# VHH binders against Flagellar brake protein YcgR (ycgR), part 224

Target 1, 263 residues: Flagellar brake protein YcgR (ycgR), of Thauera aminoaromatica (c4kar8)
Amino acid sequence: MAELSTPSPASPAPLDGGRGDELEKFTLRGARQILQLLQDLITHRGLITAHTGGGHSFMTAVLKVDEERGRVVLDPSPDPQANRRALAAPRLTCVTQLDGIRIQFPLVGLGEGQDKGRPALFAPLPAEMLRLQRREFYRLQVPLAHELSCLLKAEDLARKPVEVSARVIDIGAGGVAVVVPTGAAEFVIGGTLPACRLALPDGEPIELDLEVRNLNRQTQRNGTEQLRVGLRFAALPRAADTRIQRYIFKTERALNAKARGGL
Key: E = the ipSAE of ESMFold2; O = the ipSAE of OpenDDE; V2 = 0.75 times the mean of E and O plus 0.25 times the DockQ between their complexes.

## First folded at step 21 (VHH)

Design QC1 (from MC4 with E102D; framework vhh_7n9e_1; at its last look DockQ between E and O 0.39; V2 from the best seeds 0.68)
Fold by OpenDDE, look of step 21:
Structure QC1 (fold): chain B 263 residues (1-263), chain A 119 residues (1-119)
Amino acid sequence: as target 1 above (263 residues)
Amino acid sequence: DVQLVESGGGLVQAGGSLRLSCAASGFTFSSYAMYWGRQAPGKGREWVSGISSGGGSTAYASSVKGRFTISRDNAKNTLYLQMNNLKPEDTALYYCAKQDYDWGYFQYWGQGTQVTVSS
């Protein structure tokens, strides 16, 4: 009876910095922002995977931020070899998640010492921190040719019910991102939009409740400002889920075929 | 510089009420959704409530729904949280937060106001 070793959830590999322009908008470089994010990691006791290179990593946590000295304090590994690797590495790549957001940041100049009589690792504050929503990794970018739309039931500034037809820009199993004109409706994170209608190419619109999870203002190349609204499916019927999954799968397959020089 | 100053916290008995205020400055208050969060001792920061820029949309955590009411006065650059039927589990440091439309989430900028609910 071969014990099927449940594949250890692959520690999310560091994102290669190569897609430079797209990642810039998700990179924090402000000292205050960095400090706040580190404090949030402390507050939430977020476990961090620290990559030392060569396929090696260890689990750590931010224990403290020393603003006076401009240092972050990390929990050392219980494995002395992991700590040696960390100290020898020119760069430590730290990866974690907070509230479903992937956070990645480099640490350089790692040293060992003691914090309040306990062994600790020390590094200068990161110069930058990357903050990526999981949404970006697992969502299908909707082809412009598909013209997916979502009818949002919301309220305007006068608290009057309004229906806003929003273009769906990405879709995943857990939700959609849509774009609306700025000022078209009032949105708030955590807000529920009831009885919305998602239009898929394969049939009648799906009625569903949506929860606002993200709000981004984006300026288009033409200078027009739009609001990108990240929406979670609050309650998705099984039949609707199946349709959405089928659409995603079919579309991904088509896109991949096209990319390979197919049709 | 963005400034958020929370006030109105204090000690209250279970079943009591408090009204928190957050004075905002350093940005166009009326253009931003605003939020309340809280951090209980030994726990992480949690979202409590949100209100859209114009006040036309509100949201509440399940734990406070029906008990708390968020509101705003854009002319006064002030955010409010009316807290009724307070429970010991509501004991926390309450923060005011501003929407960040660049990142898509909200950021806490204030020092917070302490709410303590005694059983």
Scores: ipSAE 0.825, ipTM 0.944, lowest interface PAE 0.5, mean pLDDT 87
Fold by ESMFold2, look of step 21:
Structure QC1 (fold): chain B 263 residues (1-263), chain A 119 residues (1-119)
Amino acid sequence: as target 1 above (263 residues)
Amino acid sequence: DVQLVESGGGLVQAGGSLRLSCAASGFTFSSYAMYWGRQAPGKGREWVSGISSGGGSTAYASSVKGRFTISRDNAKNTLYLQMNNLKPEDTALYYCAKQDYDWGYFQYWGQGTQVTVSS
């Protein structure tokens, strides 16, 4: 028996309003598809990071789906502040993985109540879920020991040039993701950063143009704010592509050998 | 509760100009990158332009570059799109969008404002 305190629904928001239909083919909107994916998360005990806005998040899980009432039941945080933020948020952005595949979905209209005598959080079923299963989305997680960096040539608030040395956290055939301190430069999705320099171990830095594809604000546990900037390679020279692919291949093989204890 | 209210659309002759506005409330406007998108009849929604939270960086779709100018007034919580030298292919419902830093992309909240350009 569940007892739900339901706030008014927030205005509908699309899961992705990006550049045309870039993510549309990975978006599930069918009720049965959504229910099945949520059930898969329940079955595999998937841990979910629920973002409440302002860089805050908490860990949760889908405990069950109430098909009759069209609701999901979520595990509350042991941290009362996190629960208060979640209930006050107009929207939770839920992020998780299932078998290495990134899954994202919004929850709106979150309420609190009881489920079988235990505190629980409730929300209407999401109207859409994003399931990113695509080979070109592969990104190698860059080992810290490699100290890969990318010098970004960007602009400040006054449109004045600024150079930001950014740590590369992942790299793939089509781009990199980097982290910078919040406010280090001005970034916008669709913006281009000309003549950036990507430092790989095997030679001089690669000069390349980058396009901003996504921007995530993250507050670390210690309260430090940083910005994760997803960058696409624009007009990548063939020699640069070869060096990047070689780095990825060598690093993957080295990481696999290390994980197996060296063969 | 996030609210974005678009206005300033209308009927205009090819070659003309319009200025769109987007009134924002329910969030700290100056902390978010903002965007314009549009949807023409029978077509998907497409990104048009974006501006960083402080206004230091802007970006435009190739189809509007040089004709449209995005701007923001953080003191008035308002986003603008100045559209010059309008063409019939610019006819669309125009939406503003807010960066979602937890999702990593931007999203639309409003009903949009209609721009119709006669040939």
Scores: ipSAE 0.742, ipTM 0.932, lowest interface PAE 0.8, mean pLDDT 83
ESMFold2 (binder alone), look of step 21: mean pLDDT 84; pTM 0.853

Design QC10 (from MC4 with Y105L; framework vhh_7n9e_1; at its last look DockQ between E and O 0.43; V2 from the best seeds 0.61)
Fold by OpenDDE, look of step 21:
Structure QC10 (fold): chain B 263 residues (1-263), chain A 119 residues (1-119)
Amino acid sequence: as target 1 above (263 residues)
Amino acid sequence: DVQLVESGGGLVQAGGSLRLSCAASGFTFSSYAMYWGRQAPGKGREWVSGISSGGGSTAYASSVKGRFTISRDNAKNTLYLQMNNLKPEDTALYYCAKQDYEWGLFQYWGQGTQVTVSS
């Protein structure tokens, strides 16, 4: 009886870095606000995914907030290797959810020690915490069978205009994530890709302007490197928005029906 | 170790110009998009401009668009920011940042260079 290793819940990917100005409204910097949110995490026993870099993460929790010392106490991993990675990392990115709200915050200066005779990780209080409501950032994972694509108009390293057909891996009301071969084009966060074309199954491609919000290099299991590009819809016509929303809704419904054994 | 060293800041009158430089070391400079950010007193860190690894793509915050120009010299491992028509609201500590392709964001590594624009 091969124990079907339950696919480890995909560690929530860090939020796509928006323009500093866009994220500012969701960023808490007040000391009291930060303390309160951390206390809320303690109260609700919120599990936190701590990302250490290199695609590694471990599960932790905020155990205590030490206001006097200005530090947060985290539960160490049962894996000593994970703890070593955490301590070696210049920064931890902590991701969690509370009441349907995604919370992300950085910890810098991680140390190990003991709290009341138990092993613990210590870090200075975060300088900021990002709080994002789920509804605004819901992303539908595009089924492989749909083969959504986005034609990107970009430039190559020689500054020559290129068109890159990119597979859409997820879509939401605010944008898409696509994958392209590494080196296919030049990208920069905050850059605009004008007159791109998003292909949906229901009709003609949608022409739209896209803004680059995130850039992630990912190595596939086969050793091939790909670039994941997070793109925001810069100017979406109402008709296009309606089509996108309809696609998302229809697809979600179909996926749910399939999950329930109906298809 | 990644090192970014900003320079070129100073005191300038409104309407004046400055050129910032960022010397990069400890990584393959030409393989990374680079960015400028700034932090004004009492405010959070703000994205200012970005340039792709080869320099073929650039981006600017709306507040600086048309006034600032980002460029790079990959042979010199140096990032530049030409700032024209400076305004008092441009007063800030300016940082050089390296693209983080692992997290999908950028990281500030330098100590920054102070730009002060007087009225």
Scores: ipSAE 0.825, ipTM 0.942, lowest interface PAE 0.5, mean pLDDT 87
Fold by ESMFold2, look of step 21:
Structure QC10 (fold): chain B 263 residues (1-263), chain A 119 residues (1-119)
Amino acid sequence: as target 1 above (263 residues)
Amino acid sequence: DVQLVESGGGLVQAGGSLRLSCAASGFTFSSYAMYWGRQAPGKGREWVSGISSGGGSTAYASSVKGRFTISRDNAKNTLYLQMNNLKPEDTALYYCAKQDYEWGLFQYWGQGTQVTVSS
């Protein structure tokens, strides 16, 4: 098993960034794990987009798992051409969501048959499934009125420093999510932003190092694109952690009081 | 439709170098961050390196930092990985991947190109 090396002493990485291969913690390879996830998709009637290549896809679902034959059984398309493309494809890339978590898996060796007298598609069980659950900790949704911001020290396309004031939209023990205009800076998953400044209401801004963990693109009504950047805190001093937890607690109490006052 | 085709793998002795390429088609390459990952025998898939859409920001796994260099040529729709001072532990199938801005993670992977580093 390949594991990412921990950083040197004095600023040790937290557990969620310390020892794991990032891709490994999202990839299921155990037979029991794969069967359970497929069963969860069946139970929740998960809608699956099956990509056949050549720009073609069709909607399907896992109807059942045939453990004795080591197969999954899929709902065929009502379009016979989509079924023919699926049967001819060297690989079906299946993409779906379960409880907001992206799931992706390949199917190889697709065949046709019947299930309870109805046409069905089937393939061997996948050897692996990707289950992308990124968030380990509670995240407070930051009230707009707080105008919570983080000054990002990032780079432009020429690798020159640029500072971007970004609105914080959620905050938790392990990180923040912010929004910036698309093109304001260059971001990549795994990139680090040293010496950023998180402005909390209760004192001086916190200087901290951030690591980019996800990137989402949004288009606003006026056609302007913005980028949601998920950022993990590098090692935090206890004082910074305490201030963040205090902010979260105080804000939740204030929101609870507002909800009661609005009763 | 997205297509990613890796090339440039092979057998090299420890301490050697290889340059991997990833030819991209089916999307506006210059609008997407791109990544390299690898899978060693009997192990899970490991993130190796990433580069932002314009090339202004790069990132590396600690195990390869200082030895590998990611780059891109947006005019040629091509992603590169220069691998220097190769170790037997770098033996793996190497994949390129495209940023998925809808779900915020990786969306598509190529077939991969094999790199084997002997002592």
Scores: ipSAE 0.514, ipTM 0.857, lowest interface PAE 1.9, mean pLDDT 81
ESMFold2 (binder alone), look of step 21: mean pLDDT 85; pTM 0.856

Design QC11 (from MC4 with Y108H; framework vhh_7n9e_1; at its last look DockQ between E and O 0.46; V2 from the best seeds 0.65)
Fold by ESMFold2, look of step 21:
Structure QC11 (fold): chain B 263 residues (1-263), chain A 119 residues (1-119)
Amino acid sequence: as target 1 above (263 residues)
Amino acid sequence: DVQLVESGGGLVQAGGSLRLSCAASGFTFSSYAMYWGRQAPGKGREWVSGISSGGGSTAYASSVKGRFTISRDNAKNTLYLQMNNLKPEDTALYYCAKQDYEWGYFQHWGQGTQVTVSS
């Protein structure tokens, strides 16, 4: 029997945002753009969470780009088992932020070696990088001293109401990202959390509806898993929008002034 | 590796019902949120419904809310979509997708099962 050729299965595509094509416009595939973005991460000393799958991750950084060999050079983990997991993984999913803009990119073909006599990890340049650069995706990194929190009204495994006080780690015109302990509540992309309360430093908390847009697992230094929940403002009153914009503006100006002052 | 196999599609008359299944393997099913999506001819992919890992939270696109019900059986590693009061606009290839907690979006989906609704 003669065999007919079959096309390769379609690559996985994201569904969030309602359509797979919505993320395509934020995907960089040009070699020049990828090199520049990687160089920006190096220059700004961006910390990267590298996910190896199965809920495991480690912190790393891009140390340099080796253009002649077409490779990125990564900082290895001090934990040898984390490095072994990374080397065994078919793909690393790297996640970071640069000036409040979320950056994600895959690395495949990770290897170990030496860079200037020091241990290092290396991989071919990524074929693509996701840079979520829209005004609604621009996210200010919230200074820890501000203690920004959001009370989430969610559900548990039995579909019973639970309240979760979550630390806000970034905030933008279109939403916030928060962290909660894994298992604190049930979350699903597309789910709506009604009547949540966002506590800004000035004024009363803002009551607002939030929509879950993304879910990431994060591992703390002590091995405890937590969940990063990306939330969109579903219905934002004008007054609340104004307060949020003012917070972002004031905080960004204060952070820029501190960076200018330096030591 | 992750495997997702959809079934239960077919040809139905408008107003009819179908129940789709998605058999999952290659990962701990009960630890992941799961989703249904669809793609109609000449249109992009559309998110249809999602369910949290324990089943405590569900979400639906406005076009199907009240007509479709997502559910899961974590003991059988199976995701379901009960589709009632079907309309011709529901005609599409339906596929399930697994949450990717490292990427933050969906990364894996099945080949799909065809649903055709005639008027």
Scores: ipSAE 0.585, ipTM 0.877, lowest interface PAE 1.4, mean pLDDT 83
Fold by OpenDDE, look of step 21:
Structure QC11 (fold): chain B 263 residues (1-263), chain A 119 residues (1-119)
Amino acid sequence: as target 1 above (263 residues)
Amino acid sequence: DVQLVESGGGLVQAGGSLRLSCAASGFTFSSYAMYWGRQAPGKGREWVSGISSGGGSTAYASSVKGRFTISRDNAKNTLYLQMNNLKPEDTALYYCAKQDYEWGYFQHWGQGTQVTVSS
């Protein structure tokens, strides 16, 4: 009886950052606010996914906030290799949820030490923390079996028009995230990609304009670097919106049914 | 350490022009998209323009579109913003920002350069 290793819940990907100005609405920068939020995380024993880069992450928790020293104390990973990666990383991206609100914050300057005789990770207090409500940013992770794609009309380094077929990795009412090979095209936040084509399983591709909202470099397990592009629907016809919503709903239902052992 | 040093700001009359520069160091400049932002007194930080790593793609805020032009010289590690037909509402501290491919957005690393447009 091969124990079907339950796929480890995919570590929540970092949120697609909007335009810097839009994210400001959801960004806490006040020292008191940051401290309070960190205390709330402690109180609720919120598990945090700490991303170290290169597609690697580990689970941690905020153990303590040291206001006097201006540092946060984190629970180290039971995996020594994960801790080494964390310490070597120029930045740790921490992602968690509290009361249905997604929280994301960077930590820089990680160090290791002991807190009350126990191994711990230390970092300066984050300069900012993002709070995003789930409802506004819910994105369906596209099952690999669906093979959703988006034909991107972009430009290369020479400003020559290129078409890039990109795999859709997540989709929501407001946009999609896609992955492209590094160097396939030139992207910039705020850039518009006109007359793109989103392929859904239920019919003909949807033609739409897309706006670049986020750019992440990701290293795959095989060492290949990819560019994750967060794209907003710039103008979505009502019919297209309905199709997208229907797809999301149908897919979510199917995934939930499968999770309950029904498929 | 990443360093961005903005220059070229000053006082200009409405309808005038300025060219801003941002000298970048401490990272491979040609590998990063770059951006201009601004912050007016009493207002939040506003995105102004962006350019891809190779310069093949550009973007502009609606408020500056047709008036501002972003460019870069990767050999000189320098970002530029040509600002034409300046308006009083363009008065702000202008800053250069580097793409953060880990977070997915851009971050400012400089002190900015002041642009003041008089009516």
Scores: ipSAE 0.845, ipTM 0.951, lowest interface PAE 0.5, mean pLDDT 88
ESMFold2 (binder alone), look of step 21: mean pLDDT 84; pTM 0.859

Design QC12 (from MC4 with Y108S; framework vhh_7n9e_1; at its last look DockQ between E and O 0.47; V2 from the best seeds 0.65)
Fold by OpenDDE, look of step 21:
Structure QC12 (fold): chain B 263 residues (1-263), chain A 119 residues (1-119)
Amino acid sequence: as target 1 above (263 residues)
Amino acid sequence: DVQLVESGGGLVQAGGSLRLSCAASGFTFSSYAMYWGRQAPGKGREWVSGISSGGGSTAYASSVKGRFTISRDNAKNTLYLQMNNLKPEDTALYYCAKQDYEWGYFQSWGQGTQVTVSS
């Protein structure tokens, strides 16, 4: 009986940062607000995924807020290697959820020490905390079997028009994330990709304009580097929106049925 | 350490022009998309413009489109922003920002350069 190792719940990935101006309304910068939110995390014993970069993360929690010293106290990982990575990282990206709201905040200047005789990690209070409603940013992870693709019209380093077939890795009402080979085309956040084609399983490709909202370089397990591009639907026709929503709904239903042992 | 040093700001009359520069060091400049942002008094940081690593792709906020031009010289590790037909609402501290490909957004490390447009 091969114990199907329940895939460890994939550590929640950091939110696509997009253009800073759009996230501003969801960003807390007030000292009192930040302190209150951190206290709420303590009260609710919220588990935090701390991303150290390079695809590495560890689970932690806020143990204490030291207002006098202007620092936050974190629970260290039981893995010494994770702690070393955290301390070596120029920045931690902390991701958690409270009352259905996704919370993301950066920590910089991490140090190790003792809190009341127990090992602890210390960081200055975050300068900002991002609060996002889950409903607004729901993304369906596209099953590999569906092989969704998006034909991107972009430019290469020589400013020559190129078409890049990109695999869609996730989709939502507002856009898609795709992966492309590094160097396949040039991208910039805020850039528009006109007349792209999104291929869904249910019919002809949807022609649409896309806006680049996020750019991540990712190294695969095989050592190959890929570029993840977060794309927003620009001026999506109603008919296209309906098709996308239908696909998402149908796929979610199928995935849930499979998870329940129905398929 | 990543360093970005903005320059070229100043006082200008409405309808005037300025050219901002950002000198970059501490990283492979040609491998990163670069951006301009600005922060007006009492307002949050606003994205202004972006340029891809090779300069083949550019983007502009709607508020500056047709008036501003972003460019770069990778040999000089320098980012530029040509600002024409400046308006009082363009008054802000302008920041140079580097793409963060690890987190997917851009960050500014410069102190900024002040642009003031008088009516």
Scores: ipSAE 0.816, ipTM 0.939, lowest interface PAE 0.5, mean pLDDT 87
Fold by ESMFold2, look of step 21:
Structure QC12 (fold): chain B 263 residues (1-263), chain A 119 residues (1-119)
Amino acid sequence: as target 1 above (263 residues)
Amino acid sequence: DVQLVESGGGLVQAGGSLRLSCAASGFTFSSYAMYWGRQAPGKGREWVSGISSGGGSTAYASSVKGRFTISRDNAKNTLYLQMNNLKPEDTALYYCAKQDYEWGYFQSWGQGTQVTVSS
């Protein structure tokens, strides 16, 4: 792999409530692009978290897209209260992931009905979809069995040093995403975490500097909160890069063999 | 509803200083990371600085590091940006933003306050 240029430091985007040049470049508004992305979600059987406001959400999926009627068909929740909240909400904020890229889109005008004799939720096609492709590189979804972790060196609310062991949920050539308990440390987009330690299955942990690129939170039904922290490698020694890419290649090969053989 | 109101902008000579404020309401201010951004005429929006919910972590764009200081007063629900040694390229509409933990980025920006640096 050859590095042809050194990119300039990038500012986090977006800095507006759905407007602005930085957010706009990740926003799809073309009908063809929206339909293709929704179809990709159907094909990959993507699970979607639909947020109804007030900290409430439910799991759903796009079952089909009706181009002629301009509608999407969603899987209803088994929880009747979640369906009632969704139908009463002025807007659903749908969040999912496709091939390591976060997808977000609003649905308005949700209604209920039947699809092939089964209960379903219907909405007009979204007017926009965010495809938050802020990574240049592929991201491997880390199998839970691998138990990859990263020791983060951060600060708490009192500005005291704290070390947080965070589970790695995806990894690529440019960074990782991890999960931590909410409140375990102070994080801000653009912040740097020096001298963190990434533990791969073989060898010594990798010492590296990380930069916070995104922060996501979910409130579970039992009130438990976790924070997903998207982290970029700020400076990555060649040996560390080689070990990371070797891990990704080996794991992809193993996962592809299981998927092919397990059809 | 979330409300963000920026103030403190104005016309200033190069080398001068300004202090921006962002008054926040409609949400639990102390539970959210907060940010300053700016937009120069004809340009895209640029992240300038961020501060964690408790104030334990701060971050700055390289173009302003060492000249700008972000701070917050959680008792007054107010975010600040102290801008020193201002340069003509700092001329922009400055606005604050609240962390959106569902998107993972910022959302619900304010109206902004104009900073114009002349020499």
Scores: ipSAE 0.607, ipTM 0.885, lowest interface PAE 1.2, mean pLDDT 82
ESMFold2 (binder alone), look of step 21: mean pLDDT 84; pTM 0.848

